VH-VL binders against Rho GTPase-activating protein SYDE2 (SYDE2). Designs and how they scored, part 1

Scores and structures below are computed, not measured.

Target 1, 120 residues: Rho GTPase-activating protein SYDE2 (SYDE2), of Homo sapiens (Human) (q5vt97r660to779)
Amino acid sequence: IDAFRHYSFSDQPKCSQYISGLMSVHFYGAEDLKPPRIDSKDVFCAIQVDSVNKARTALLTCRTTFLDMDHTFNIEIENAQHLKLVVFSWEPTPRKNRVCCHGTVVLPTLFRVTKTHQLA
Unless a header shows other numbers, all headers, positions and changes below count from the first letter of the chain; antibody chains are not in Kabat numbers.
ipSAE, averaged over its two directions, is called F for ESMFold2-Fast, E for ESMFold2 and O for OpenDDE. V2 adds 0.75 times the mean of E and O to 0.25 times the DockQ between the complexes of E and O.
[cut] marks letters that were taken out.
The coordinates of atoms that the task and the answers printed are left out; those that the model quotes come from them. Centres of patches stay.

## First folded at step 5 (VH-VL)

Design b10 (from b1 with heavy chain S55E D57S; framework fv_firastotug)
Fold by ESMFold2-Fast, scan of step 5:
Structure b10 (fold): chain C 120 residues (1-120), chain A 124 residues (1-124), chain B 108 residues (1-108)
Amino acid sequence: as target 1 above (120 residues)
Amino acid sequence: EVQLVESGGGLVQPGGSLRLSCAASGYSISSDYYWSWIRQAPGKGLEWLAYIDWEGSTYYSTSLKSRLTISRDNSKNTLYLQLNSLRAEDTAVYYCARSEYFYDTSGPYYFDYWGQGTLVTVSS
Amino acid sequence: DIQLTQSPSSLSASVGDRVTITCRASQSVSDYYLAWYQQKPGKAPKLLIYDASDRATGIPSRFSGSGSGTDFTLTISSLQPEDFATYYCQQYGSWPYTFGQGTKVEIK
């Protein structure tokens, strides 16, 4: 999409840069997961932009502190500074949907634009 | 079990800057949760200012974003709030508070532990 | 933004009274994402109720919450001396998160 081509991105720590456009994020897995509660084997992954949830996976079964997956998030971002991948443990009551996460990936405040405009 | 103690308040002059601290004990600020700053002007209600999560991601009130910086020092288990370009309207008691995270919302939920607050008075 | 309006702004009550405080939202609050706090003079707020009706740990059973959508209530079934305070509602169903203006419960 054209949006990223109109921006100068830098890994030089000079100032915050905000990006807009369509982005594909490829997620291959997580390890060293630390869910907050007992024995829910169900987890899901969510992608957040500036702390706003944009997309999530279906529920996945996690049997160890390792989660193996191959998922692509296609998201639309606007003036975004942070993009975060979060793994959550699932609670069974929707009204009590209480999750804590570990095993997150946070993009730096300053981005480097790849030729594909994608993040792994 | 979790205790939060704010410090750094006092009398400051208009146009100045202030750095507030919130020392946490009984829980590691890098383990989990959202950690927020909330203020209350004399005789007024509560106003949320900023949060930092367990991974260090931050979010700010739109009206104050250019004047606020929230940060943390994991080794000291301490949260900080820096306020720049202070105005008389910034006079308030400043609280730090902890909030649980839920997937289906974009930020802090309800606040389960609060510090005692530190008074900031902006006056010449 | 969702604006929260509390009624009444203040009330006078006696020990043993039943007290009801209402919180009205300008727009629907999703999934019962509303909390109630108690604040005594000179002290920090204390969480009483979350998810509209769940009592926080250590909160006496005389405190109860109810409601959904735009109308929520906090009820104190038999007011005790330690309950004289200001009460605030807060919604977390929509960003930015907002608080009500407060309801002051005073000794009659």
Scores: ipSAE 0.015, ipTM 0.579, lowest interface PAE 7.4, mean pLDDT 75

Design b11 (from b1 with heavy chain S55T; framework fv_firastotug)
Fold by ESMFold2-Fast, scan of step 5:
Structure b11 (fold): chain C 120 residues (1-120), chain A 124 residues (1-124), chain B 108 residues (1-108)
Amino acid sequence: as target 1 above (120 residues)
Amino acid sequence: EVQLVESGGGLVQPGGSLRLSCAASGYSISSDYYWSWIRQAPGKGLEWLAYIDWTGDTYYSTSLKSRLTISRDNSKNTLYLQLNSLRAEDTAVYYCARSEYFYDTSGPYYFDYWGQGTLVTVSS
Amino acid sequence: DIQLTQSPSSLSASVGDRVTITCRASQSVSDYYLAWYQQKPGKAPKLLIYDASDRATGIPSRFSGSGSGTDFTLTISSLQPEDFATYYCQQYGSWPYTFGQGTKVEIK
């Protein structure tokens, strides 16, 4: 939440630096969410790097405007510029999963070295 | 609600270039959707041309890849299509359209919102 | 490229008729990745059906889709005056995305 608190959610990435290494993204929850597009309280979150899905959560219950979670994404990235967290509504068949909410965070330049796994 | 308004059409000369605009309102073009251009020659069927996603990544129809450029201006919330070396067979109504992003997609699936189109006529 | 062929290319029908339009693919379309659109003269296409059989929001129940692999069907169970239009199928199972040539549903 603290990482995202310092950033206004933006659909427009501006980072020109490429970041590589192992990254841990800890997501505590979200507020002021729009209700899921499909009338469903079951959702999941996916983390995307440069528009490629890297990891997802298990199913979560969305309380319309609130999503309570405590989840850490551990992902390996290479030459990445953009990190996007997307909340999808759940349907019984995965191909019908629809976007209900999203946020985008541009990877911080200051964290590039600390995200290189074999630094030490 | 999403509204898409195309502009830039009209009568154009063979051999020239065209640049079409699609102004989006009610939603950001840099968010969770794919944005495409699709054309339709008079009395003919639909032909998908290109898409752009929120990262600016682009994909093109194989038949037009050497003549086509899709782009966007996020500050103006506007999508563009540049087509070079105009021919009579480029005469068509050009639509911009939105495709919803699903977890399993690597590109647009189906198109849920369309603009009203702009007519391009290529004739001397 | 997957080519989509619709049949018939045109048909004449009366209000209340059952209308069936088929879409045949030159190669198998994976995962039911097939949509149907309705287009009226001078208007943009409107999404009717996606994933071969799922009806889009606000689309009347008289429209239904079915099929898999290479054979897909759009059915209008009881044709209404507003249904006279051209119908297109579209696949999104592989690149490039392709549309059928269209089926014109005309008043008899």
Scores: ipSAE 0.015, ipTM 0.589, lowest interface PAE 6.6, mean pLDDT 75

Design b12 (from b1 with heavy chain W54F; framework fv_firastotug)
Fold by ESMFold2-Fast, scan of step 5:
Structure b12 (fold): chain C 120 residues (1-120), chain A 124 residues (1-124), chain B 108 residues (1-108)
Amino acid sequence: as target 1 above (120 residues)
Amino acid sequence: EVQLVESGGGLVQPGGSLRLSCAASGYSISSDYYWSWIRQAPGKGLEWLAYIDFSGDTYYSTSLKSRLTISRDNSKNTLYLQLNSLRAEDTAVYYCARSEYFYDTSGPYYFDYWGQGTLVTVSS
Amino acid sequence: DIQLTQSPSSLSASVGDRVTITCRASQSVSDYYLAWYQQKPGKAPKLLIYDASDRATGIPSRFSGSGSGTDFTLTISSLQPEDFATYYCQQYGSWPYTFGQGTKVEIK
């Protein structure tokens, strides 16, 4: 299903360059989660590159609107532009898992900032 | 509960441009949904045009990509569709629609809420 | 691209009739990722069925969906006056998402 999807990006890109390589993403937690219920709920975190799921954590228990963790994703990226970290509520049927919170990172922008500081 | 109200349709000459709006109420467009534009020519079927997801990423129909821009203003809870270089065959009712975001989703699925539609007529 | 062909393109029926509409895909639709919509004149489409057989919230039990792979069916078991409309199938199993051409259900 995912293998057959094709995408076209917005014509208002923040950066026209792409990045490739092996990447480590360190995740320290999340706040202001909005699960469907206010008591204990299982969640998991997933990392997406250009809208494709690349990795996920095991199930984690969310007892408030915040998730405390320390996890590293190791992923291989190729000509990637956008990286998302998404917290999903867990349901027995995967299609019912809903977004609790997310963060998006533009990979080429971070690369250019690092190089700029190095050359200063 | 959730209401979608389109506006901005009307008569446009071939080669012209038009900006459509979709005002959402009852739910935030920055939340965990895909938001799409879908059109229907008079007496014809439905054609998907573009979507924007909860993080702001946009996707377009390949046949129309160069002539469409989907965007949103989270502070106004409003979606937009910019139409450029319009042709007579772009005459249609334009709908905005919502699709839920699931873990296994790389795009919108089925559309659970639709606006009432706004007519765009392209004629000299 | 997966092309969806609906059959028949139109039909005439009476209140109380059983109506069957078929949607055929040019390629297998992965899982059961097919939906059915109802559209009345001058109105937006309304979701009836998703995942081939699941009824959307508030949809009467007389509407049912079935099928898998390339052959899908929408059945209305006892047609009511409010059911005269155009019906569309849609697949979301592969990109780009496509709709059928529609089936018009008219009063006899």
Scores: ipSAE 0.044, ipTM 0.651, lowest interface PAE 4.9, mean pLDDT 77

Design b13 (from b1 with heavy chain D53Y; framework fv_firastotug)
Fold by ESMFold2-Fast, scan of step 5:
Parts: sequence; structure tokens; C-alpha cells
Structure b13 (fold): chain C 120 residues (1-120), chain A 124 residues (1-124), chain B 108 residues (1-108)
Amino acid sequence: as target 1 above (120 residues)
Amino acid sequence: EVQLVESGGGLVQPGGSLRLSCAASGYSISSDYYWSWIRQAPGKGLEWLAYIYWSGDTYYSTSLKSRLTISRDNSKNTLYLQLNSLRAEDTAVYYCARSEYFYDTSGPYYFDYWGQGTLVTVSS
Amino acid sequence: DIQLTQSPSSLSASVGDRVTITCRASQSVSDYYLAWYQQKPGKAPKLLIYDASDRATGIPSRFSGSGSGTDFTLTISSLQPEDFATYYCQQYGSWPYTFGQGTKVEIK
């Protein structure tokens, strides 16, 4: 289940190299969340670049099946190809935090995107 | 519930190639998790071969990387393993499996769902 | 690579027995990143224990795991007829991920 809205452009010139630099990623919320079977409804969001966790939010309370949020990740990326926003359930032992939902943006290797994507 | 069904096994000649399929149901292979191929030679232990992450990133066993290709077809929700230059030592039951991961790691962990396996016999 | 050695390679037991299987790593496994699987003849492995001591969903309480570093143990407190199988440990603390050679639990 992908509960985030996201936008991408495919009409840019082909890009043959990976993306590097400072990136800001904004997100405004998530819908249709299916939290794993846990006692806590606390969640947090993390941003991954090429499958590596780069940053996370503070704990957020999941109400029903949606999250209201307004958060910006400011990250430095090097030779990056994929960007993923993931919602994890909270457990006292961090190694037990489980995925609830995600949204994905593939950084342009076939086309150039010159503006920050919006994920919601 | 996640279910995995492997197919494409059978008798293959040495030096040939084969393509195994793993049809997933109950979960989209493009949405999350690591998806792996693992084999088991008759009477022997388990050997991890390759994984593909939801992003399309792939990783291979160092000893087999030149002969293996892992891929997927998101529209069919199916995982594939292509194995080239088959040898007698490739005779095994081949499993596909889903690997859980947690926040503190960027790789596959343990395998929570397995297919029933498909037998590949490499013999002349 | 971290090599995992299971002891014993096989054992014979009776229903109701306490069975202990050990998994020894050639170097330290960080953060309890060790899992145990059960495999019955002709079937796929089934996850029993992860993170050294956490039971997977639906796994009976008679199965327990313990250990850290280089020494890990799977215990079956009171063996049932359906528990005769081969058991494997797997570490995921270091890449590449490796499995033990297996321990066969046979009926006496």
C-alpha cells in the first residue's frame, strides 16, 4: 500500500548521470495507512536515499488511517538514484520498527528534473 | 496474506540456461521489502543467491554474480531468476522469499515468507 | 564472511523432551541479528525466531531463543510430534548473510 501522492516529470532531456547536491523534500501527509499489529499507534517517517536511512521525524500519532503532517527533510545526496519516504511504527527497541507505508521518487537518470518534487 | 509460487524448474543440460519465476500474491513486490532467491542442494543447507529491493536495487552472491540475474515484472507481480552456464552443482530446490527489514538497517534481514520451491536438476 | 556452526548436527529425541540446539558464529554477530528456521522434509523453511529471542507470529511458546555475540541457542521445552524437523540458524548482522549447516531432530 502506497498512501502518498507524488508528482514526477518525464518531458525533460535525458540525464545520464546520478544526482548530487543538497535536496529539500516536503511532505504534507499520508492516507490509507495500515499499521502493523502493535500496541502503539505512534509512528515516525524516515527518508531513504538508495535504500539508506538519511533522516527521520519525531514521533507522530497515527489517527485512524491517516497522518497530518507538514515536514521538510534537508539532506545531502551523492550519486543518488532513488528516494523513498517510509512510515515506520514505533517500538521501544528501534530494530523492531516496522514499515506501515511508503512513497517513492526515482531520481532522474532518463530525464532531468530541475525542481523539488512534492510528496503527500 | 503473502503467498509465493515458484515455477520453471526441471531437468536442464549442463552449459544451458534457465529462468525461474516466482509469482507473488497478497502483496506488491514493488511496494516494499527485499525479495530474495535462496537455494538448497539435495540433503544440504541453505544458500542465499540474490535479492532485489522495491527500488530495483539488486545484490548477488559473490561466487555466482557472473551467472545470475535477478529481475521483476511489477505488472505481473512476479520475481525472476536467470541462471546461465549451468553446472551439476547448481542442482537444488530454488526458493523465493521475502525479507523483512527495520529502520536501523538498509539491507535484508530474515525471511518471513517462503515459496514452496521448484526443483532444478542439472544433468546430462 | 561469518561462518555459523550448529551443534549437534543431528540428535534423537522423544516427545516431551527438552531439546537444545546451539549456533556458534566465527565472529561476533551484532545486535542479536540471528534467526532460526524449521524445515520439514519436502517443505520450505519456516521462520521461528528472529532477533535471537523474538518468536515469529503463530509460533508456539515452547520455542525460545537466546544468546548474543558468538553463541546462540534454540530451545524446544517439550518436544511435540510435529517438531521433528531440521533447524537452521541465520545471521544478518554482517553481509553476506549466512546460514548454519542445520541440525536434524529425529524421533528416537
Scores: ipSAE 0.016, ipTM 0.602, lowest interface PAE 6.3, mean pLDDT 76

Design b14 (from b1 with heavy chain D53E; framework fv_firastotug)
Fold by ESMFold2-Fast, scan of step 5:
Structure b14 (fold): chain C 120 residues (1-120), chain A 124 residues (1-124), chain B 108 residues (1-108)
Amino acid sequence: as target 1 above (120 residues)
Amino acid sequence: EVQLVESGGGLVQPGGSLRLSCAASGYSISSDYYWSWIRQAPGKGLEWLAYIEWSGDTYYSTSLKSRLTISRDNSKNTLYLQLNSLRAEDTAVYYCARSEYFYDTSGPYYFDYWGQGTLVTVSS
Amino acid sequence: DIQLTQSPSSLSASVGDRVTITCRASQSVSDYYLAWYQQKPGKAPKLLIYDASDRATGIPSRFSGSGSGTDFTLTISSLQPEDFATYYCQQYGSWPYTFGQGTKVEIK
């Protein structure tokens, strides 16, 4: 999907430590979304922890390529390594949404471990 | 079409290390797919080891996590698996495989293209 | 973990036979997130069926999948010489993704 080509990949080492606890992830919105079809405007956002779906938003309507959301995910994590936010376009049949992605945000590089690390 | 060619297997002593390579052609490893390593001990079933996403995120089997490192070189379109602290039970054919990206799954789901595999034998 | 148990573990069949292989999950598999693979000796597995019933590209129509929840089936309607192989099921409805132990289909 072309949407994934918009993002640059980090060449720095990622956090190798694993963390547990309750985490709040605040998502303000998204810009520069590239739907698979130019007329697809309904989207939803999902949060994944170690590739396990933890939560998703209700169906949202994009303003062209802009999504104004302001949503907070409260998730319980256990020995987690990675968090990911994914924006999907909506399709009538659920199996088709695997083809539909407007954009993704990967959070693992935001988790940096120092000598002493603790979740809130 | 996708072709995957593994290399780097062979005989290694217990406690040793080995790096496996998987050269991909037909599709970019940095595209929106999952790329996995899966092994199969002689006469046994399949065991998933690790995957790397188009974004560069990596995930590991919990039983092997401390001994494995999956990585890639996008410029060479090549996937790697570093094996450390090898044990006799790590003897297996190691495959690299591609999985389509899918929202409603927890990571790589079904594997649509596989390499031919490379044999790793761990013995003294 | 969802354990997948295949039945039978092995079977002997003749060309032209109808072959049925079952895959039973220890817990319900979400939606239809189950795949079937064929593996010949010395070769990598080949995807046959995904989403319980969808045939992969290039797979002959004699292969079909069905089922939901805890019970899934792979059927070969008329066995051909090239179909003698080991077949594996795999679920991807719950992490970790697991494979069945395999069913060997041998020539009678």
Scores: ipSAE 0.014, ipTM 0.562, lowest interface PAE 7.6, mean pLDDT 74

Design b15 (from b1 with heavy chain D53S; framework fv_firastotug)
Fold by ESMFold2-Fast, scan of step 5:
Structure b15 (fold): chain C 120 residues (1-120), chain A 124 residues (1-124), chain B 108 residues (1-108)
Amino acid sequence: as target 1 above (120 residues)
Amino acid sequence: EVQLVESGGGLVQPGGSLRLSCAASGYSISSDYYWSWIRQAPGKGLEWLAYISWSGDTYYSTSLKSRLTISRDNSKNTLYLQLNSLRAEDTAVYYCARSEYFYDTSGPYYFDYWGQGTLVTVSS
Amino acid sequence: DIQLTQSPSSLSASVGDRVTITCRASQSVSDYYLAWYQQKPGKAPKLLIYDASDRATGIPSRFSGSGSGTDFTLTISSLQPEDFATYYCQQYGSWPYTFGQGTKVEIK
């Protein structure tokens, strides 16, 4: 949570059913990122649904511990329970792309917009 | 620096159950890693048992799946392994180990930090 | 499952010797997804090499790995007293991840 900009969620309704449909996620950026352990200053952001990568950004330059972006992911989800945004350090060999930070949203959840951040 | 300390081993009767603990220090088990249990029978090689991911996803060795449960307590920064219906063949040193999480990983890959191990002896 | 066979199962060597350990896979290991570990008596394994040839942090340069496909090699260029141990290979190119049977490097 320290690595992503603030967002607000309600636990109402308290429903355990899985969610399907088209989802739009607007990502403003991240703060307090862990420095990449491998020798990369480039990062990318991936959106995961139930631990499966669904979409990613182009390469972005990480500025110290900040990632600045203004990006909307449009994804189709089926029987989904968890949504996660993960920042990876980039390397030419994909196996070396390390997690820099993450945020997780539990579905089904009623989302609320904060002044500067939202999850559709 | 990551340090892992296993406990809960000892002499156990056949047919019993066992719960092992792995206390992690220097790093949070709820952040970006896979955490695994691996065992080694006396004089034998290494056998991977189970992992739990940073997000709580679990996976088990097919041959042991019905007898194993891996879990964690984030507030205690501790991993657990429950093994039921113990047999003499379960006699081994049990290790917990950490693996880095990379883009498109389907599992723990390789293990960069290991605990000291705890000996479990299953005998009457 | 991919079975890993190490050769030799044991060897005797002297300080200063070049030691070569091979790991043969029953099926091709993709993307160089092979690691090597060192285990001293009574201790946990220690990661030496990953991705077939990348040395782990803090591991001396006398340790090197090479290979691809089904044939992989760990080389210790000049054996030191602290290197007498059992060495294991591990593949992570295919589930389930498997280990070799180990190679014991004993003092001559």
Scores: ipSAE 0.015, ipTM 0.617, lowest interface PAE 6.9, mean pLDDT 77

Design b16 (from b1 with heavy chain D57E; framework fv_firastotug)
Fold by ESMFold2-Fast, scan of step 5:
Structure b16 (fold): chain C 120 residues (1-120), chain A 124 residues (1-124), chain B 108 residues (1-108)
Amino acid sequence: as target 1 above (120 residues)
Amino acid sequence: EVQLVESGGGLVQPGGSLRLSCAASGYSISSDYYWSWIRQAPGKGLEWLAYIDWSGETYYSTSLKSRLTISRDNSKNTLYLQLNSLRAEDTAVYYCARSEYFYDTSGPYYFDYWGQGTLVTVSS
Amino acid sequence: DIQLTQSPSSLSASVGDRVTITCRASQSVSDYYLAWYQQKPGKAPKLLIYDASDRATGIPSRFSGSGSGTDFTLTISSLQPEDFATYYCQQYGSWPYTFGQGTKVEIK
């Protein structure tokens, strides 16, 4: 919710489904994470705009099903419709990083989060 | 074990519409992965049509997007494909398939589980 | 779009033979992002190989993949009766993801 206050929607037309500008997303942590497919407890968080990776964190240590962090993503978006925050398990081969947790922000309408994942 | 079962095929008149279903068992379609529809005309190769990812975002083949709608019902663990304005060249076996979701994927990579397929015949 | 061309389009072979199928891309496929599928008549495709050389779970060791860039190969080291099928390559290094036209392996 607080992440939404860092983006201005002034001057957007009523019927617009696409947003442009600077957005700040604050992420505090995640609970009830899906067990990683790897033996490593390392994870990282990425922010995606319309399924394109825009930014990611450094590696973070996950303790069982809990991830504690305090991170802000500052991204510039253009004609964006969907934002996602995704927690991936870390693999030595980055292409094999698997989804552990997710949250979705749909612009300009509602902030939506699945029951198992939360965005601060 | 993941199992996908397509249904809703059959004989359709040109200009008509059709709704295909893909019932998934053994895995939740909202957990992760890409879920795709792929078709194969008799004696021809494979053509990807559309996907919906774990978060509900949809993507379509550019040539067909005006005639296709992919959707899902998470409570029924079922995927759907709506086809409109059917033509003879839409005659094909339609498959639903699952694909891995990795950090660097920009769409479905390779397809590890496929349904049995459902035949759609568009003919007068 | 990256176009995949398989060769040969068809071949005849006997049980016990070594079969080699090639897949050539019109542009370089990044990071070994190529898969191979087997399809028997009336059945769905079955994943054999992904990431150019990794065997999918449950796939016999007689199937192997190799290659990089624009040239990829699927090899069946000792053909079995159940291996008579059509084989397809697929790239996922660049969107849109594309399939080859298929190679039919028939009984000689």
Scores: ipSAE 0.099, ipTM 0.662, lowest interface PAE 4.2, mean pLDDT 77

Design b17 (from b1 with heavy chain T58K; framework fv_firastotug)
Fold by ESMFold2-Fast, scan of step 5:
Structure b17 (fold): chain C 120 residues (1-120), chain A 124 residues (1-124), chain B 108 residues (1-108)
Amino acid sequence: as target 1 above (120 residues)
Amino acid sequence: EVQLVESGGGLVQPGGSLRLSCAASGYSISSDYYWSWIRQAPGKGLEWLAYIDWSGDKYYSTSLKSRLTISRDNSKNTLYLQLNSLRAEDTAVYYCARSEYFYDTSGPYYFDYWGQGTLVTVSS
Amino acid sequence: DIQLTQSPSSLSASVGDRVTITCRASQSVSDYYLAWYQQKPGKAPKLLIYDASDRATGIPSRFSGSGSGTDFTLTISSLQPEDFATYYCQQYGSWPYTFGQGTKVEIK
């Protein structure tokens, strides 16, 4: 099951083109999140361009393994090839913030959503 | 409880190609980690080769980029490394290894779990 | 590339000894991005220390790391029989990530 149900996806090869400009990304939520431990309820969402963090949300509280939200990221990109939407679990120490879920958008126009495995 | 088991090593001819496998069990390779290949020549230190992350993004050592291909098969939970144009200096034990993915990481910073390694000997 | 030089290349020690291994970088390593590994013959490396001074899960308190910039140290406060191994440092402050040449800790 794909964690980002509201995003388009493509199974075709990556485009080698890149784009520049202002981009708005609307994030409506995530499902089937896998927190690194049972007691981790707080998360935040980040947007990465070519593996560099560009923006993030404030802390959000998960309801079991899903996250409801309606957030728009407005970012400026330059010669970008790859966009990621990542949900991190919150820990007081930043280096302990672990990935709970992810989605990937290939620029300029392709969307690829990576499946999040079901919690066992 | 993660196990990584490398295979595909052995004796190979100079100028040939090498395809290594790393079978993961107990954890999905498409989950929240970087997965790397690292080699160690006999009696020498460690050399990082390539990574693939949970989303499928790939990165390569600049000195070897033209000869390396890293890939994965999620259905088999297996990582692969293809190395072309083999030379005697490619003789090494090849490891696959895992790195944590944190908000503040831009790559596989350090390696918390390693496979046993598979020996590749390049000789005529 | 940042080159890491470990000192000494090898040492002989007895159980109970304090062992100190130094890792020197050719350029400053940012944000304490330095790890230490232990490798026994025929086995894969095991992570001991990350971020210069943080012990990995399950690693005994006798192992400690310190340092910043270009000079880093791994200390084993009281050497145990299972600690005879080769130790490697690794930096991740700059691409490409590089490893030291290793320090072999042998029985006297």
Scores: ipSAE 0.090, ipTM 0.669, lowest interface PAE 4.3, mean pLDDT 78

Design b19 (from b1 with heavy chain Y51S; framework fv_firastotug)
Fold by ESMFold2-Fast, scan of step 5:
Order: sequence, then structure tokens, then C-alpha cells
Structure b19 (fold): chain C 120 residues (1-120), chain A 124 residues (1-124), chain B 108 residues (1-108)
Amino acid sequence: as target 1 above (120 residues)
Amino acid sequence: EVQLVESGGGLVQPGGSLRLSCAASGYSISSDYYWSWIRQAPGKGLEWLASIDWSGDTYYSTSLKSRLTISRDNSKNTLYLQLNSLRAEDTAVYYCARSEYFYDTSGPYYFDYWGQGTLVTVSS
Amino acid sequence: DIQLTQSPSSLSASVGDRVTITCRASQSVSDYYLAWYQQKPGKAPKLLIYDASDRATGIPSRFSGSGSGTDFTLTISSLQPEDFATYYCQQYGSWPYTFGQGTKVEIK
């Protein structure tokens, strides 16, 4: 991540888009999930701030297109611009986890998921 | 099936600018992948240039960062690359490609689908 | 940066031969984060192997990958005429992600 930042930082001023503090994000579930691997049967959800993982749920079984969670993420953020909620297929090695779906909220907008993207 | 089709190549003058397009079909570019530009100079190997992820975060090659802009238009399902201050050394076939998104990294890994490529020739 | 060196740079082989291509990293590549690509003249690269040994979808079983750390190998058992191509390795264990220089396989 840090190595990516010095390759990709914008030449645009970003100070007006940053926010800091404690944030609560309520997640009530997801639908139309498509596991990327047929042999993957468990998922978890993670919350990311500026592409950095901040928190995750316990493992959940994904053999249906619905995910019921009713989970609250409490995260501390500093000078943040983007908030993402991502669903990953679980693998024994975390580096092999694959994305099922995600949403993005641009800070400092009220902390809501505004978009959901799906696997093809 | 995923299809990626690059366009916008051709002959350009040194010092000029170039805008390449990559039209995706079969998959939404707003999905969970990284979308990247990779080039290959004649008779040479592959060089990664830039990537954009599902959220719009961008990643650039250090040596080319000041001259590159990667962007996308989700409504057209199209990826773009802008390259400025062109040099003869920028002569290459330019590919767009898709990459998996993994939990432990904010960047691309390997490239599982590639476009056909578009030739850019920088010459007077 | 991790530099990848492929050997040989080129080779000629007969149909049915076992072909071995090696990729050596200047530093250890973590977690088997090594991929192999096939590129035919005038075409885009095609993913063959990822995570050092996992075959991509639709890739024939005659292609196999192995290795860890600094030494990785792509093996083609029983070479076929359609396997004439240049093969590239790529590491994604550390930034910046780098490619090998390529190995050209010519069928006799």
C-alpha cells in the first residue's frame, strides 16, 4: 500500500476532501453475491479506508446470493478520503482472498454506502 | 467472455500527447478488479504503466508518473490512458488488462485478461 | 527492485520434447507470487500459471509451474506445435512488479 502511494499520489490538492475522527458504519447485508471460486464456501466483510484494511467480520457461509450481517464497524480514521466495504471469499492464506462485491463512500459525505459493484 | 479492445494508437509527433481507450465487454469495469495499462516496445519485454481499481484509486509507474493519467468512464465501460510529452522511446504496443483484487494489497497482482493491443509510433 | 532473469533466452525443441524454462529472482519472491505468460507473435500475452504452480482456466495440463524463493520453473511436457511462443515470468511479491526478459521457444 505505502509503496503504491509514492507511485500514485495526485498532483491535485486534496486537503478539503480529508476527514478525521471516530466513525461508525452500519452494514445490514448484501445481495446478488457471486463467489469467484466454486470451492470457496466462506466469506468475510472488511472495511477499508483509502485502500487500507481497518476491520473485518468473522467468517460467514456464502452458498446463497444473500448475506445477512447487521454489523457495525467502529473505526478510527485520520485524513481519510475514501471508505470501502468489501466482501472477500475466505482462503487459508489471506493474500488469496477474492472480492465478491464492494461499495464506496467518498468522505466527508454522510457515512453511507452509495454504490455497490458486483462480480461479473 | 471478457473482451478488451484498445484504440487510439497510431503515429504521433515527439512532444505531443496521446489518449488511448480500452472498451470492455462481458464485465463491468466498476466491478472488483484492477484495470491496467501495460506496454511492450518492439522486440522488448513487458512494462507496467498504470492501474485503476474499482473505487477509482490510481497507481503509476514511478518513471512515467508525471506524464501518465489513467481514468475510466463507468457509463461507457471504458478505460483511458493519457500520455504527455511523447518521446521516441514511447513507441510500443499498448495493452489494457484486468487483474484480481486481493485482501492484502491495494494494487494489481497478475493479469488474467488482456486486450489485443494498439500500436503507438512516436516519430517525426 | 526484484530483477527477473529467464534462461535460456531462446531454445529450439522438437514436438514431444520436455521443455524447461527457468526464472531467477535477484531477491526472494514472497508467497509464491510468480506468474507465467505465453505470447505468440502479434498477439497479447496469455496467463498460463499464477501463484507459481496454479494453472489458469483453460490451460492444458502439459504446462506446469514450480519453485519458490529465487528459483522458479515453467515446464512444458510433450511440446506441441501451438506452443511456439515467447514465455514471460512476472513477480508480484514486492513493488514494483516486474517481468522477466522472455524466453523464445522455437519448434524445429
Scores: ipSAE 0.014, ipTM 0.580, lowest interface PAE 8.2, mean pLDDT 74

